# Ledger of designs, part 126: miniprotein binders against a2bj90

Target 1, 235 residues: a2bj90
Amino acid sequence: MSRSARRKTSALNTVLRVVEVFASIQGEGPFTGTYSVFVRLAGCNLRCPFCDTRYAWSLEAGKPLGVEELVEEIARYEPSLVVITGGEPLLQRHPLNSLVEGLESLGLRVQLETNGILPAPARDEQLWRVYHVVSPKDVPVRVPGAKLHPSWVDYARATGRAWFKFLVANEQHVREVAEYVAKLGIPRSRVYIMPLTPEKLDMKELLELHSRIASLAVKWRLNFSPRLHLLVQLP

## First folded at step 11 (miniprotein)

Design v49
Fold by ESMFold2-Fast, scan of step 11:
Structure v49 (fold): chain B 235 residues (1-235), chain A 108 residues (1-108)
Amino acid sequence: as target 1 above (235 residues)
Amino acid sequence: GSLEELFEEFAEITWEMYELIMKADEAAKRGDEETAKKLIEEALKLSEKLLEIARKAGSPELEKLARHLHETIKEMKEAFEKGDFLRAWELMIEISETVYEIEEIIDS
């Protein structure tokens, strides 16, 4: 291998395209309320019509950052949780595994947010050891190209480190989610429904939507995820 | 074969149309009404081609979906013209779901 080829390979395995790094409260999923650092990676393999982070769709939206530099930046926040999100972070799988290794070496807890199209982690990946919130986009609001990779169900059963989070607007959506998870054999205890929030809801409308979806979660015996950051006006 | 070629062409045009719709929405949200109108009109023309291909392929199911896409995109254009971004958002969701259904049929 030439020096140039070695450098390129090293850069591909140790450089991430990062859109933003910021401290906030995790507003969603099983770790709602946790003081977190969010790392938004660039690039996405979907074009969801309800996407709030369309600015992250292109890889060029991300600035190249070395894994070691990024680990040091994250560590300065002293977070209880590191949330790696995007775009689709698994598009940058190789350097992402290196990032996870660095974060775990510091004793930091890591949660990945993924659309679940790409395969779940293998046992020999650093990603095998961290938490995953999988947001399938093949139900209830169906997005072109969005098919959950079946390995995510196996990963959830094997590790207990994956949950499935679905955006819902009404009871019909909840019914479709219930049918979907039953068909795939996903336990209801691993399932979250979360309000699908249009951009221009006022606070009263936002609270009413949260209340309605939470009531449906009780009725259908599913877990409820708020979008807490929207309610408390945090990024 | 000819039928396989028609389904491949249908899939390619469907994705091109969807990309135009997403770009039109992005242009509309930044206040670039002229670009949004141009892109949505291009998407309408592609939806007309989809209807022709579906008829050629002898697929009543794809014909129905292509016709639905055309009508939904027309409504989205009207929503942009009225500045009704909530309606446009609802229609984008409908387009997304229709395109997903097309993929399921072609992949089967």
Scores: ipSAE 0.507, ipTM 0.791, lowest interface PAE 2.3, mean pLDDT 88

Design v5
Fold by ESMFold2-Fast, scan of step 11:
Structure v5 (fold): chain B 235 residues (1-235), chain A 108 residues (1-108)
Amino acid sequence: as target 1 above (235 residues)
Amino acid sequence: GSLEELFEEFAEITWEMYLLIFKADEAAKRGDEETAKKLIEEALKLSEKLLEIARKAGSPELEKLARHLHETIKEMKEAFEKGDFLRAWELMIEISETVYEIEEIIDS
């Protein structure tokens, strides 16, 4: 290959720091129940007390992986959905756009999970074209450094490709979420509440918590997200 | 000025303390009781320093939050000693919310 061809290939092989790639069922949000490949990117700009993936907080937790190699690995699973999560994926925004471009070129549906601190995609980003589940951490259980970037509300209105997912433990949390989304002008149809689960609940406790939060979703006219993978014991 | 320096120092120590809480929790969960104790005791020491800085800054609100952090971290130490990881998790959330309040005051 020529040096020019190698430079072109190297640009397409922009590097992502990847913690893990695995097949499972999407257990959360608007695509619950979908056969998915999960791509967990390293690095996070928050330290949430309820975080189940603390091993992904450091950028050093991820191995460098070229975009083309990662696209090929994902494609081998033949997924109905590619879930890009982390850490905070938007910390690796430039190579992430390249990854999304590669996945879309194969006709793969992509969902990004983000804390929404960094700005929503601009219209000229490949990320503009994919689905986003935004998990604000400034309500109801407040995390230091967390503040939703206002562009996510505009993105949701313009594209219909963003939803907002909130961890809740009780009715007071749901009330705070309802107040928050009303103040920001987020439509209730774009809002999911999900059980805030301590790490080691037994199955009875886990189901009881799901039942309580689901009942609150009905009462408050919000969407409910289970944590289905926990209920069926999948990663 | 010295007041701005005190608020900067307060913010830096608060974040250092917060990160130690996570390290203590991880050590406790893996059964490394000695490391967990060392880390939680260091976090307690930092919370005492926060009280001193709040007093020097003349901030009753920050002093109250620093005192609350000290009490919450002390309870977290007791939870680790009892192997009560659910209680430790609840206290971790309380610490997070208190640190958020500190951030809101300092950034104001």
Scores: ipSAE 0.675, ipTM 0.862, lowest interface PAE 1.4, mean pLDDT 90

Design v50
Fold by ESMFold2-Fast, scan of step 11:
Structure v50 (fold): chain B 235 residues (1-235), chain A 108 residues (1-108)
Amino acid sequence: as target 1 above (235 residues)
Amino acid sequence: GSLEELFEEFAEITWEMYELIFKADEAAKRGDEETAKKLIEEALKLSEKLLEIARKAGSPELEKLARHLHETIKEMKEAFEKGDFLRAFELMIEISETVYEIEEIIDS
């Protein structure tokens, strides 16, 4: 029985609650345009008013999948990039490190998308070696419970593997982002501003918003992230 | 103490109200106008309780934020009635930011 219990315990430590796995193009951030497989993990520690993936907020929204099975599923897509997103992926930190280890053993490039509330990876975690796009939710649109863990700034400086992406609707938002990153000592080269898109914008409105935010990025000397998948109607 | 109990009650009611706002928004977008109306009216009642607790706690800052929540939720109800989901989205952002400020005051 102890052998069965050991197998069960091991499986629980290497099981992820997964909402969906699909191939698409990375539409956001430093790897925009890359053929990617998206792994959406269940569970979130925030309730953002602009969230497009509210169906992933509950841990129960995710199907339990073993790390080995998930690695095999991802590998079949032959992706240039594996994007691990959610919910908040770091809520499932232990099995997530195991997933990253499996993906890296196959030579796959991994990017994690996180709200940055939970601490950045420690040097002994597999997550230390992958790319991170951190989306703070304490500026400019402030979300209850959202405070960036200071270790993310240290991680970015130590590794060069973290970028900070902010949703903005207007120039006042960009000013608040600029003040925020200056206060924290985040280099402008690691900062992306991205359009805050309400539901049901038509294509003309969506393109006009992108153009406006891109112009502000040039004016403020920040990087611009589109929401390319919305413009080309991909998931 | 009693002040700490008031702050805890204020935080609990604020979060309950915030959850109702999301449920109301989802019901409205689904076309379930009756459920959306019921949920938004429940959120309005909770915002009235927040105002009472803020006054009892003697916090002018929390009183101001509770009044602002009440007015914003009232506008959100009107937006749902008109089918103005862009306005409802803007108001949800305003509610989120107001709840964030409430948390900063209580956690301090």
Scores: ipSAE 0.627, ipTM 0.851, lowest interface PAE 1.7, mean pLDDT 90

Design v51
Fold by ESMFold2-Fast, scan of step 11:
Parts: C-alpha cells; structure tokens; sequence
Structure v51 (fold): chain B 235 residues (1-235), chain A 108 residues (1-108)
C-alpha cells in the first residue's frame, strides 16, 4: 500500500464531524447531575418529531475535527464524564472508536447516547468498554426507521454497560414500554422513563409533567430520568 | 411485478411527504408563512397520491392509513394558519406513528 493510501486511511480513523463541544451538567439517565462535557456529532439516521437538535441531522452541520485535537479540547474542561451524543454518533463509528481510545488513555469516563438502530459494539471495539444509554424510538412514540438492533439487548446482558431510556407522556406510554422491555428480556433495573416534553412548555407545566412521570416510574417499578438541564435552564 | 412497484412507489412518496412535514414546520416556526404553506400543500397532495396508490394496490390497510395521514396533514395546515404550534407538534407525532405503521405493512 502506498504512503498516500495509508495517510487517507489514518485520516478517516482520526477525523470526526463535530457540531458542538460544551460543558454542562448531564441532565438525563443514570449519570444525572454529573459535571460533563458534551460532544455532539453530526448526522442522524432518524427524523424524530420531538427532536430538540434538528440542527445536527446533517453531516455537513459538523466541522471536521481531528481526534487528537478533540481529545485535547475535552481534557481542558477536566470533566467527570464525557457525553458523546448527536445526531447518531455510531454513524461515525471508526473515528469514534479512536476518540474513545484517546479519552480512555486520560482516565476519562465516557457515555455514548445512541438510538440503537446500528449494532452494539463488538468485543474488539474501544466502544465495548464504555457506557451506553440507548434511546429506542420504536416505542412508545414510533419513529419511521427506528427498529432497535437486537445486539443491544445481548450487549446489555453481557456487559452491564447499557441502559434503555424511553420518552413517555402518559401511563399508556409506560404500559407500552413495560410490555416492550418484558418481550425483549430487558431487566427493569436497566430501564429509564423520561418525560416527553412538548416544545415550549412553561416551567410549571414542565415540573408537573416531571412529577407525573416520576410517580408512574414508582408505580411501574422502573427508573426515572429527569430532564434536569431543562428545569435548571442549562444547555 | 406492478404490485411490488406500487408498494415501492408508496414507500418513496411516504418518505418524501414526511420530509416535507419537517420542512413546513421549520418554516412556520421561523415565521416564513409562505414557504410553510407551500410545503404543507405539497405534503397534502402527496397524501392524496398515496390514497390513489393504496386503492390501486387493493390494500385496505394502506388505504386507511393514507386517509388518516391526509386528515392529519389537513389539521396540521390549519394549526399553522392559527399559529398553534403545540397542536402542530401533536399532529407531527401522529404523522410519525402513521408513517411507522405504513413501513411495518410494506416491509412485511
């Protein structure tokens, strides 16, 4: 193989299309309340009607950043958690594995947010060793194209490093989630329900919705995820 | 054959319509009422074509879903005209779920 071909291959493994990098508090899921750096990758394979980050749907929305440069930028924040989100981060799987390797070398904890359509990590991927919050979009509000890849259930069972987070608006949605996870054999201890927030909900409505969904989580013996950043007005 | 081609055409038009729904919503939210109206009217025309294809294909299930989609898009157009973005959001969720059901039938 020529030097040019090897250089091209290296570049493909070391460049990510990044929409934004910012510090905030993780507002959702099992690491709620953690001081985090968010890395939003460009590109998404879904068009969710409730999506808050439609600006990230196109790969062209992201600026090309080298993995080494991105690792240095993240490290400057001294985060307790690195949240890699998007769009759908697994669309950029190869350079994402390189990013995870770089972050791991610095002892940083990494969490991936994914819609779970693309396969779960294989044992030989760096991604195998990090945390994953999988947000299936085939229940309860169904999104076209949103079929959970079955390997995510196997990955969760094998590693204990995946949780499943569902957007719910009412008790019927919670019932559908409970049926879904029972059918797939997902342990309830790995399941989070989170308020499906309509656009431009006021603070009183937002708090009331959180209270209602939290009460349902208790009733149905599921974990509850707030959307804490919305309640405290952080990005 | 021709029936398989009808189902393929149905799927393609369904996705085209779904994309138009998002573009119309974005235009409406930024105050571009003229663009929003054009895009939602295009989506409505595509829903009429879906109903025609479903009837030609002899699928009562797709015909029902195409009719529901047409009515939901009509209501969404009215929501945009009234500036009722919460209602438009609810209708967009309904459209998403309807398109998901269409995909399940076609993939079968």
Amino acid sequence: as target 1 above (235 residues)
Amino acid sequence: GSLEELFEEFAEITWEMYELIFKADEAAKRGDEETAKKLIEEALKLSEKLLEIARKAGSPELEKLARHLHETIKEMKEAFEKGDFLRAYELMIEISETVYEIEEIIDS
Scores: ipSAE 0.583, ipTM 0.821, lowest interface PAE 1.9, mean pLDDT 90

Design v52
Fold by ESMFold2-Fast, scan of step 11:
Structure v52 (fold): chain B 235 residues (1-235), chain A 108 residues (1-108)
Amino acid sequence: as target 1 above (235 residues)
Amino acid sequence: GSLEELFEEFAEITWEMYELIFKADEAAKRGDEETAKKLIEEALKLSEKLLEIARKAGSPELEKLARHLHETIKEMKEAFEKGDWLRAWELMIEISETVYEIEEIIDS
């Protein structure tokens, strides 16, 4: 293949629709407390009633950015972790693999946040090599269209690079999560429960909710994820 | 067939209703009470149509879920009128879960 034709083919797969890029602290999941750059991709295949980022649902909400430009922008922050979120990032799967390749080439650690509806990465994808936090929306609060793709369980077993994070409001929700992960064969060590936070909680209410869910995590022998950014008032 | 057409119509109207609920919630949150009221009333009319379609399809399961949607949307309208944001949020979740159950039945 000529170099010119190869460059043209690559360029067609190197544009992402990006809503925002910002530095913060990862507030959730296995990397809680890590200095991170967040890359929010546009487009989502779900309409969750508790969604805080409804502005990212449309693909049109994102501005087109080249992978090379985006890698350079991210690198300027010198992050300990790059968090690729959205929307649903896997809707832009092909250019996302190119982004991951660029970030990995710089030695940057990458975490993808996904609803898990679309299949897990295949072994020949760059995405195979990065961390994934999968947030199923078919339990406990059920969202239309939200069926976890079974390949995510296989990916988690094969790589040890996937965790499953569930929004919970009460003990009944935790019981449903426990039943769900047992049925799918997901080890409890890969499971996080996180407070399902209504929009208008004050700080006292937010802390009380965190305390209740954390206590349930101990009782049910599951991992606990805070929503740390909400507690410390970061984006 | 006729039954398949009824299920397709039911699914389409369910999604249209669900979209209206989101728009009503957004209007209520920005203080646009007139728009929120109009959209929630439109969603109520769609839930009535769902009941009619479920009856024509001879599905007791869909009829029960359509009735539950109508009741939940009616309560959500009351929550908006009272400014009970927490109740409205809880009802939005209930609507989502009910729509999920409808999809399970139709996709089976």
Scores: ipSAE 0.617, ipTM 0.829, lowest interface PAE 1.8, mean pLDDT 89

Design v53
Fold by ESMFold2-Fast, scan of step 11:
Structure v53 (fold): chain B 235 residues (1-235), chain A 108 residues (1-108)
Amino acid sequence: as target 1 above (235 residues)
Amino acid sequence: GSLEELFEEFAEITWEMYELIFKADEAAKRGDEETAKKLIEEALKLSEKLLEIARKAGSPELEKLARHLHETIKEMKEAFEKGDYLRAWELMIEISETVYEIEEIIDS
């Protein structure tokens, strides 16, 4: 078999549908401010009314890329962090584990962003070894189909590699988050609240919303996540 | 049909209505106000059908939620007409939460 034919068969064996790959600063969650490469995978199992990446909902929105090709593309950016997001990246679980294996072999740090509907990684998955920011959509702003898989709480306790990030607009939302995490036994130290931002806020309104949610984080003893990329006008 | 068949039909029509809401919002954001209004009108008709199915199933809770969907979708149509896209976004969130509540009842 020629080298070209071998490359083609390797790509067909481990293929991801990828919407976009770009360098930016992680604007959210525990790694806010980190120079990152974002890998947006196609397909989503939810239809969130506040979603700003609706173009990624369809699997057909993604270009088929071989895992090896994608690893090489990511490596060219020399990132401090690889952020794998979507859509819902766990919809492409099998090739995603292969991608993570390739990235870890290069010493790259990986963070997955997931809605948590699909089960958390098992110990024998490559995904077990990377960081996860889980964004439940069954609280406080409830999305149809959005039920957090209970294995994510067990995974967080077992590994210390998962955090839970919630979109909030007001104190009632924060109260609902506090009740939810208490009921599930999620430690407050692993909980982030983040402003639920309408697309059309001006900079003053955006800053005022950030200030209000940050103040609520202090009051409720939860971590605060900004949406830094919106404030500094990065993708 | 059986009660189970009525609940399945209710769930299917609820999701169909919900998809139309997203299509309407997308059309409105493109400046295609006529398409947005037509899609909202179709969603309103589906919410009326949900009310009929809820009555046939003998579910006062689903009847209440179907009426609430109809009222919320009407407000969303008015928001589009006024160019009040922030209000339309808030109403879309309300529709999402109502659909979530419908799923909790049907799956129970």
Scores: ipSAE 0.564, ipTM 0.810, lowest interface PAE 2.1, mean pLDDT 89

Design v54
Fold by ESMFold2-Fast, scan of step 11:
Structure v54 (fold): chain B 235 residues (1-235), chain A 108 residues (1-108)
Amino acid sequence: as target 1 above (235 residues)
Amino acid sequence: GSLEELFEEFAEITWEMYELIFKADEAAKRGDEETAKKLIEEALKLSEKLLEIARKAGSPELEKLARELLETIKEMKEAFEKGDFLRAWELMIEISEAVYEIEEIIDS
């Protein structure tokens, strides 16, 4: 490919709408406790009643940033993990693949947080090679528009790079999750249940909820995800 | 046809109502009682329109869901007036589940 053609292709997929970039500890999922840089992309295809990042729902909430500029900003943090979240990051799929390419070229480990409505990565995408935490919103609290794309189950089986994380408030929710993953053929080893936290819990209430959901994870033989950042008061 | 047009209108009004619920909740949480009341009352009017459209469409299932939405939104208005934001949050989850069921029916 000529330099001119390569340049045009790069320019076409080089801008992301970014809400925020910050360093913290990954508080959720399989990489809980990891020093991470969070990249929150703008835009979401869902309106979840329990969403704590409603400020990211609109694409206009994001500042346009070039992929190369964003890679340099992320790299300055020297993170053990780059967490790309949002909104729904796959709404900006094309420049997101370019971002992932840049991050991987620096040897950085990348995790995507997605609602799983849009298809899983294809083998020719850079996104195929990174980790994905898929948060279906069609179970147990059903959100309008939320249907897990079936390709995510195939992607998880083919790559071993996807996990499924569910927000739960009680044992009935856990039962519904267990039935859902069994019907889809998702191995329990790839399933996390996480406390569904109302916005205004004190520390005692937050710990009690974590304890209850963790106990249910043991009972139902599922993995438990805390919301560690809430417990240690980090963003 | 006319039935398809009614279902399209029903879906559009349902999403408009759902967006107003979020705006009302945010206004209530920041202490803007007048805006919260205005938005929740607008959501109630849209729920009344949903009930009328469901009746015109001859869908008992959509009529039931429209009635449930109307009653749940009334309870949410009361929760805002009492400053019971945990109850309002629980009711928003019920509204979300009803809207999900509406989508399942319309898309079928």
Scores: ipSAE 0.515, ipTM 0.793, lowest interface PAE 2.3, mean pLDDT 89

Design v6
Fold by ESMFold2-Fast, scan of step 11:
Structure v6 (fold): chain B 235 residues (1-235), chain A 108 residues (1-108)
Amino acid sequence: as target 1 above (235 residues)
Amino acid sequence: GSLEELFEEFAEITWEMYELIFQADEAAKRGDEETAKKLIEEALKLSEKLLEIARKAGSPELEKLARHLHETIKEMKEAFEKGDFLRAWELMIEISETVYEIEEIIDS
């Protein structure tokens, strides 16, 4: 078998279910404002009442794409950041590690967005070497099935490549987050609070909510994440 | 005598109810009022069944949570009838937190 034929066969066996690939600005978390390509993977192990991307919950919502083909598509955008999101990307863990390997071989910076239910990367995974924004759903608005895997705290401490981002609507939510991260030993410097936005706020309401949550971040000495894409009307 | 089997049945019905809530919300938002009404009424029936199972299991905590689910789903049905999707969204969050609490009790 030729090298090309073997490579083709490997790519066909390493397939991701992809909902969408698009260029935008990262609107959330530690890399807010970065020119990014978003790769939304299909499938989710949660049913969050505030989920904006319910269309990605089913694995069947995704088109099968080979890792090599996907890497080439992403690279054409020449992004400053590749954001892999979903659904829950770790549901497709094995082909995801192959995707990360391909992206890193091109010198591309990768951020994974995860609910943190599945274990954090092991040292021998390609995922060990990329950035992770973990969005626990067991606090403050509790979602069934959403218990954070304890390995994420160990991963954050060992690598400095994980941050924890929490959806909050009021000061009681911020208090619950502060208690949660203190109990787990997560440094405040790795914690973001972000506005819990209903689907259809007008721009004035959206800005007022952002202002209120940002003020709470200052008061509680936590980092603030906007939802910048909503404010500037980008996907 | 089979508390474990009752708890398993309670958990299964709770999840079935929770899935119906999302389907009802999606139908309501796309203007499919008839489907939304049917699905929310099915969710109400499941919440009543949860009440009976909680009583059979002798769990006052689960009985209280099942009653709370029934009341919350009933309010969600009223929100759909009024076209108050913000209120429906708030009630879905309350249902989510109640289901989480049910899971904590069942998993012990």
Scores: ipSAE 0.642, ipTM 0.838, lowest interface PAE 1.6, mean pLDDT 89

Design v7
Fold by ESMFold2-Fast, scan of step 11:
Structure v7 (fold): chain B 235 residues (1-235), chain A 108 residues (1-108)
Amino acid sequence: as target 1 above (235 residues)
Amino acid sequence: GSLEELFEEFAEITWEMYELIFLADEAAKRGDEETAKKLIEEALKLSEKLLEIARKAGSPELEKLARHLHETIKEMKEAFEKGDFLRAWELMIEISETVYEIEEIIDS
C-alpha cells in the first residue's frame, strides 16, 4: 500500500488531544537531567489531591493535533528524550501508538509517564519498545479509584523498560512503599522515591524536603528521584 | 433499601462529595470565597447523609469514616477562611485517603 493510502486508512488513529508541548530538562526519575521535549496529553482517570496539572484532567483541555504535525513539532527541538505525559496518556492509547511509531522512525528516545491503572503494552504495540515510568497511586498517599494493573510488573520483568516512582512525605510512606514493592515482587533497582511537594514551598523548604527523602532512600536502599525542575525553576 | 442498595448509594454520594472538595479548593485558590463556602457547605451536607446511610446499613466502620470526613471537611472550610492553603492541601490528602478506605470496605 502506498504511503498516502496508508495515511488515509489510519486517519482515525492519528489525532491526539494535546494540552502543551515544551522543551525543558527531565527533572524526575531514571532520566533526570536529560534535555527533553514534554508532550502533555489531555484527560485523566484519577483525581489526585497533590496533582500539579489539574488543568489537564479534562479531554476538552486538549487541542486536537495530528500525529504527523506533532512529530514535526517535537523534531524541531532536537531532543535527547521525548517525555509523553498528561493526565493519563494511555487514555489515548491508539493514536499514542502511532505517535511512538513516528518518533522511533526519527531515532528518538521516548519515555511514557503513566499512573499504571490501564494495562501495560502488549508485544505487538509500538509502546512495548519505549521506556515507562509508572507512578502507582494506591500507595503511599492513596487516591480513590487507583489500582496498579498487575501486567506492569510482568512488563518490567520481561523488558527492563519500566520503573516505579512513588511520592513520599515521610518515613512511614517509605515503609509502605517498601512493603508494597516486596509484595508485588518489584526489584528495588526499579523503584524510585520522590518528594511529595506542596505547591507553595520556598526554596529552603524544598531543598530540606529533598534532603530528607534522599536520606530515606539511602536508609531503605531505594533509588531517589529529585524534582529538579522545581529546584532550578524550570517548567 | 437492601444492604446492597445502601452501599451503592454510599459510594455514589462519597464520590459526589469528593468532586465538590476539588471544586471548592479551586474556587478558594482563585479568591472566589462565596463559591468556595457554598461548595464546602454542600460537601458537609453530603457527609451528613453518608452518616445517616452508614447508620441504616448498621456499619460502625462506615459511620466512623463518615464522621471523620465531616470533621475533616469542616477543618478545610476553616483553612479556606484563614487563607491557609497548605493546611487545606493536607486536609485534602486526608479526605483522599479516607475515601480510598471507604472504597476498600464497600468492595469487601
Scores: ipSAE 0.616, ipTM 0.833, lowest interface PAE 1.6, mean pLDDT 90

Design v8
Fold by ESMFold2-Fast, scan of step 11:
Structure v8 (fold): chain B 235 residues (1-235), chain A 108 residues (1-108)
Amino acid sequence: as target 1 above (235 residues)
Amino acid sequence: GSLEELFEEFAEITWEMYELIFKANEAAKRGDEETAKKLIEEALKLSEKLLEIARKAGSPELEKLARHLHETIKEMKEAFEKGDFLRAWELMIEISETVYEIEEIIDS
């Protein structure tokens, strides 16, 4: 039996559609190697040809979970980082702000993975205070409907809490990324290039691709993101 | 006006075609060759309709992109028949980029 009517009512007022919750190692971006809990939210506003999580595209793929229940589930893992991903998590913006508030009240570090189509957080949102890895899909492999909202560049400059991560397969892709971030005024220090991995690479091919993209990162003076979970065979 | 209606129809059919391509690729990956073939053939018919609409609208740029979509979808059908899912994946990327270019022109 619930001991608090307030607690029960709050949980029912803020509901997220959640595809999965699991512990792993963050394999990508500025927090690579961190013991993390991944919260995959349902629904996506894009259809990327390289998407590994197509099962999360529909909002109906998500089970409704109250924010308080989800916070308690996440906390049981005792993570160093909570990674909120999807689909596109900002499609569930209102209850997501409530989730972030609950997680931060426990001292948990939160990172959002977003395609950056929807606006960056406003100063009065709980989302303003957490980390964001923005993965624009309008460069270099261009996805229909993908346009980075300009507020993400302003948010990155104002807070220092956003990074931009791009999937690249070759040097021409890196050149296009370099031109894109220069045009938008994104500092090179906040830019990551990451290997665009085909679905069926053996371990040797995967390592060779990582090596090639890492070398390009050095050449173009950009940060490199591995896909570490693929290399160590974690989810 | 009539030209605006043609561009709206072009955009709607382009998105319908794109969704069919995704469904065809997923069917092919799970070994459902009959469904994959049916969906890819429907996508080919939509790409032919895109070419007709582009010509009616008098847009050489959209006509070129519709023709490119048709050829790329034909190559994807061949990739499915050969079980070459790496090639199919590369062609999905090409279709995605072509649809993005179509959106840029229509939104302009």
Scores: ipSAE 0.426, ipTM 0.750, lowest interface PAE 3.1, mean pLDDT 88

Design v9
Fold by ESMFold2-Fast, scan of step 11:
Parts: C-alpha cells; sequence; structure tokens
Structure v9 (fold): chain B 235 residues (1-235), chain A 108 residues (1-108)
C-alpha cells in the first residue's frame, strides 16, 4: 500500500497566539453597547502604566490557535461585533489578516483595537476593510516608545474606518489631546476622550469621573467614550 | 565618541529601570511585597546611576529628568511600604511620562 511522505513543514501556516476569547458588551468607543466577542491576542510593544491587561504583554501568554478554529469559536457566539484586541494585535499581522478574511466571509463586523505604533493597513490587506480604534499613547499620558505612525491619519481620511481614542484624567489632558489632533489634522468627529480609571474606584467615584470627562467632551466639542462595562460590572 | 556611549548607556539603564518598575508592580499585585520592595530598591539604584551618567554627559536637561526619576521612584517605594497602591499607580504614570521625555531628548 501507499504512504504519504511529510518531509519538512510541521508548522501551521496561519496561527495566532490567543490569550482569551469571550462574549461581552463593547463598553468603549464608537460601537459602545454592541454585543461583542472579544479576541485578546498576546504580545505588546508598549508598557503602559495604566494597563489592565499586563498578563497579555508576553507573546508566550497566548496559546497557539489556528485561524479556522478561531473563526469557528467566534461564530458560535453569534456576535454583532468581533473586537480584536490584546496586547498589540498588529504584532501578529500576517495571521491576523487571515482571521479577518475568515470573519468577513461570515459577514461579521470586525473592530481592531491598536496603539497605532505599527503602520496602518495597506489597500491590499484584509485589515484595510475593517474598523480600527486607534489609541495613541504619545498623548496625553505619555508612554515610552509610543509614537503614532503617520499612516493612521491618512488611513482614517481615506476610509472613514478609524477613530482615535485618548485616556484623559483632567482638563489639561483634554487640552493636550485637542492640540495633538489639530496638529495632525485629525477631524474632531473621529476623536473620543475616555476616562483614565485608576484601579479600585468605587461606583460613585467611577460615575463622578465619567460625568467630569463627559462634561469636558461637551466643552471641547469632542466625542465621549464611557467605560460602560466597568459601570455595569461586565468583563 | 564617549558622549555617544554615555547617551546609549543612559537609554539602556533607563529602560532597565522602567522594566523593574513593572516587575515590582506585578509582585505587589500578587501580594509578594518582599519581591516588590527588592525590585523597587534595585530601580532606585539604577536611577542614581542615571544621575551620575547625566552629569558626566554634561546634559542639564537629562540631569533634571534623572533627578525627577530618582525622587518619583523613592516616593513609589514609600507608597509600596504604606500599601498605598493608588498612589503607586499615579507615580507609575509619572515615571512613564518622565521616561518618554528622556527618549525624546536622546532620540532628538
Amino acid sequence: as target 1 above (235 residues)
Amino acid sequence: GSLEELFEEFAEITWEMYELIFKASEAAKRGDEETAKKLIEEALKLSEKLLEIARKAGSPELEKLARHLHETIKEMKEAFEKGDFLRAWELMIEISETVYEIEEIIDS
């Protein structure tokens, strides 16, 4: 009888290192309130002092999962939105494009959350077609290494599929954001300010912080992002 | 030249110090206060070395930032000793911003 010979390749062609997959409500940004499945990818190119997901910083924190298995797992949730986050998802750019292709084939809406250090998608990438919430970390709370790649502004202008979300604690932070986006030519309609929440705020303090930042958004004519999941105590 | 080497050393030690701060924070979060204290003391020693290097390099701005780092890390050590993790979190933000300013000056 015959046998198949395997001579070399033992690795999967499209594999992502995944920390977790779970259903929740998108609590932030332009799709706040949407029933979503979250896919947290491992690895990060920053060390933000306010990071709540430090367990995802190492690429080794992620378990290797094939793109096909991930698409099937995501689909079982029947989500209105797939949120791909991490770490920094663009560190796994090649297999991420394959994941997006699989999700697009099912008609699923995809949102990527990125720090914007790595270049924006090129027109020939699957990632070009999905939504991006870019969280620059060079203002207002400045993180080492965190320079926004200029291609993100061009991508936002060309596609209308990117928004810029900034963590703010006070009016000085909002002023710095306003100056930053004006300098880069980012339209105010694409800009969200969001409360920078310390660990272990009680519900009254959390609501008061949200109220204060929302008032500043009105004053400075910027969009406001809550952290809705924190207010309603979801993951 | 030796000035280039001093700037390179300054950048390397700054990043090593910053990584230690995060390791200390993770130790504190898991209740390993002894490890957190040890790591923050190590970061404090690196901040002292940064002051020495800034002075040797003859950079008043780097000296000012290194001095600020030293004081901020010292306050963070005190916050850990008091179990004031909210204050430690605020100080971690201050350290991040100071390290960013150092990178801007060196990469200029």
Scores: ipSAE 0.515, ipTM 0.786, lowest interface PAE 2.5, mean pLDDT 87

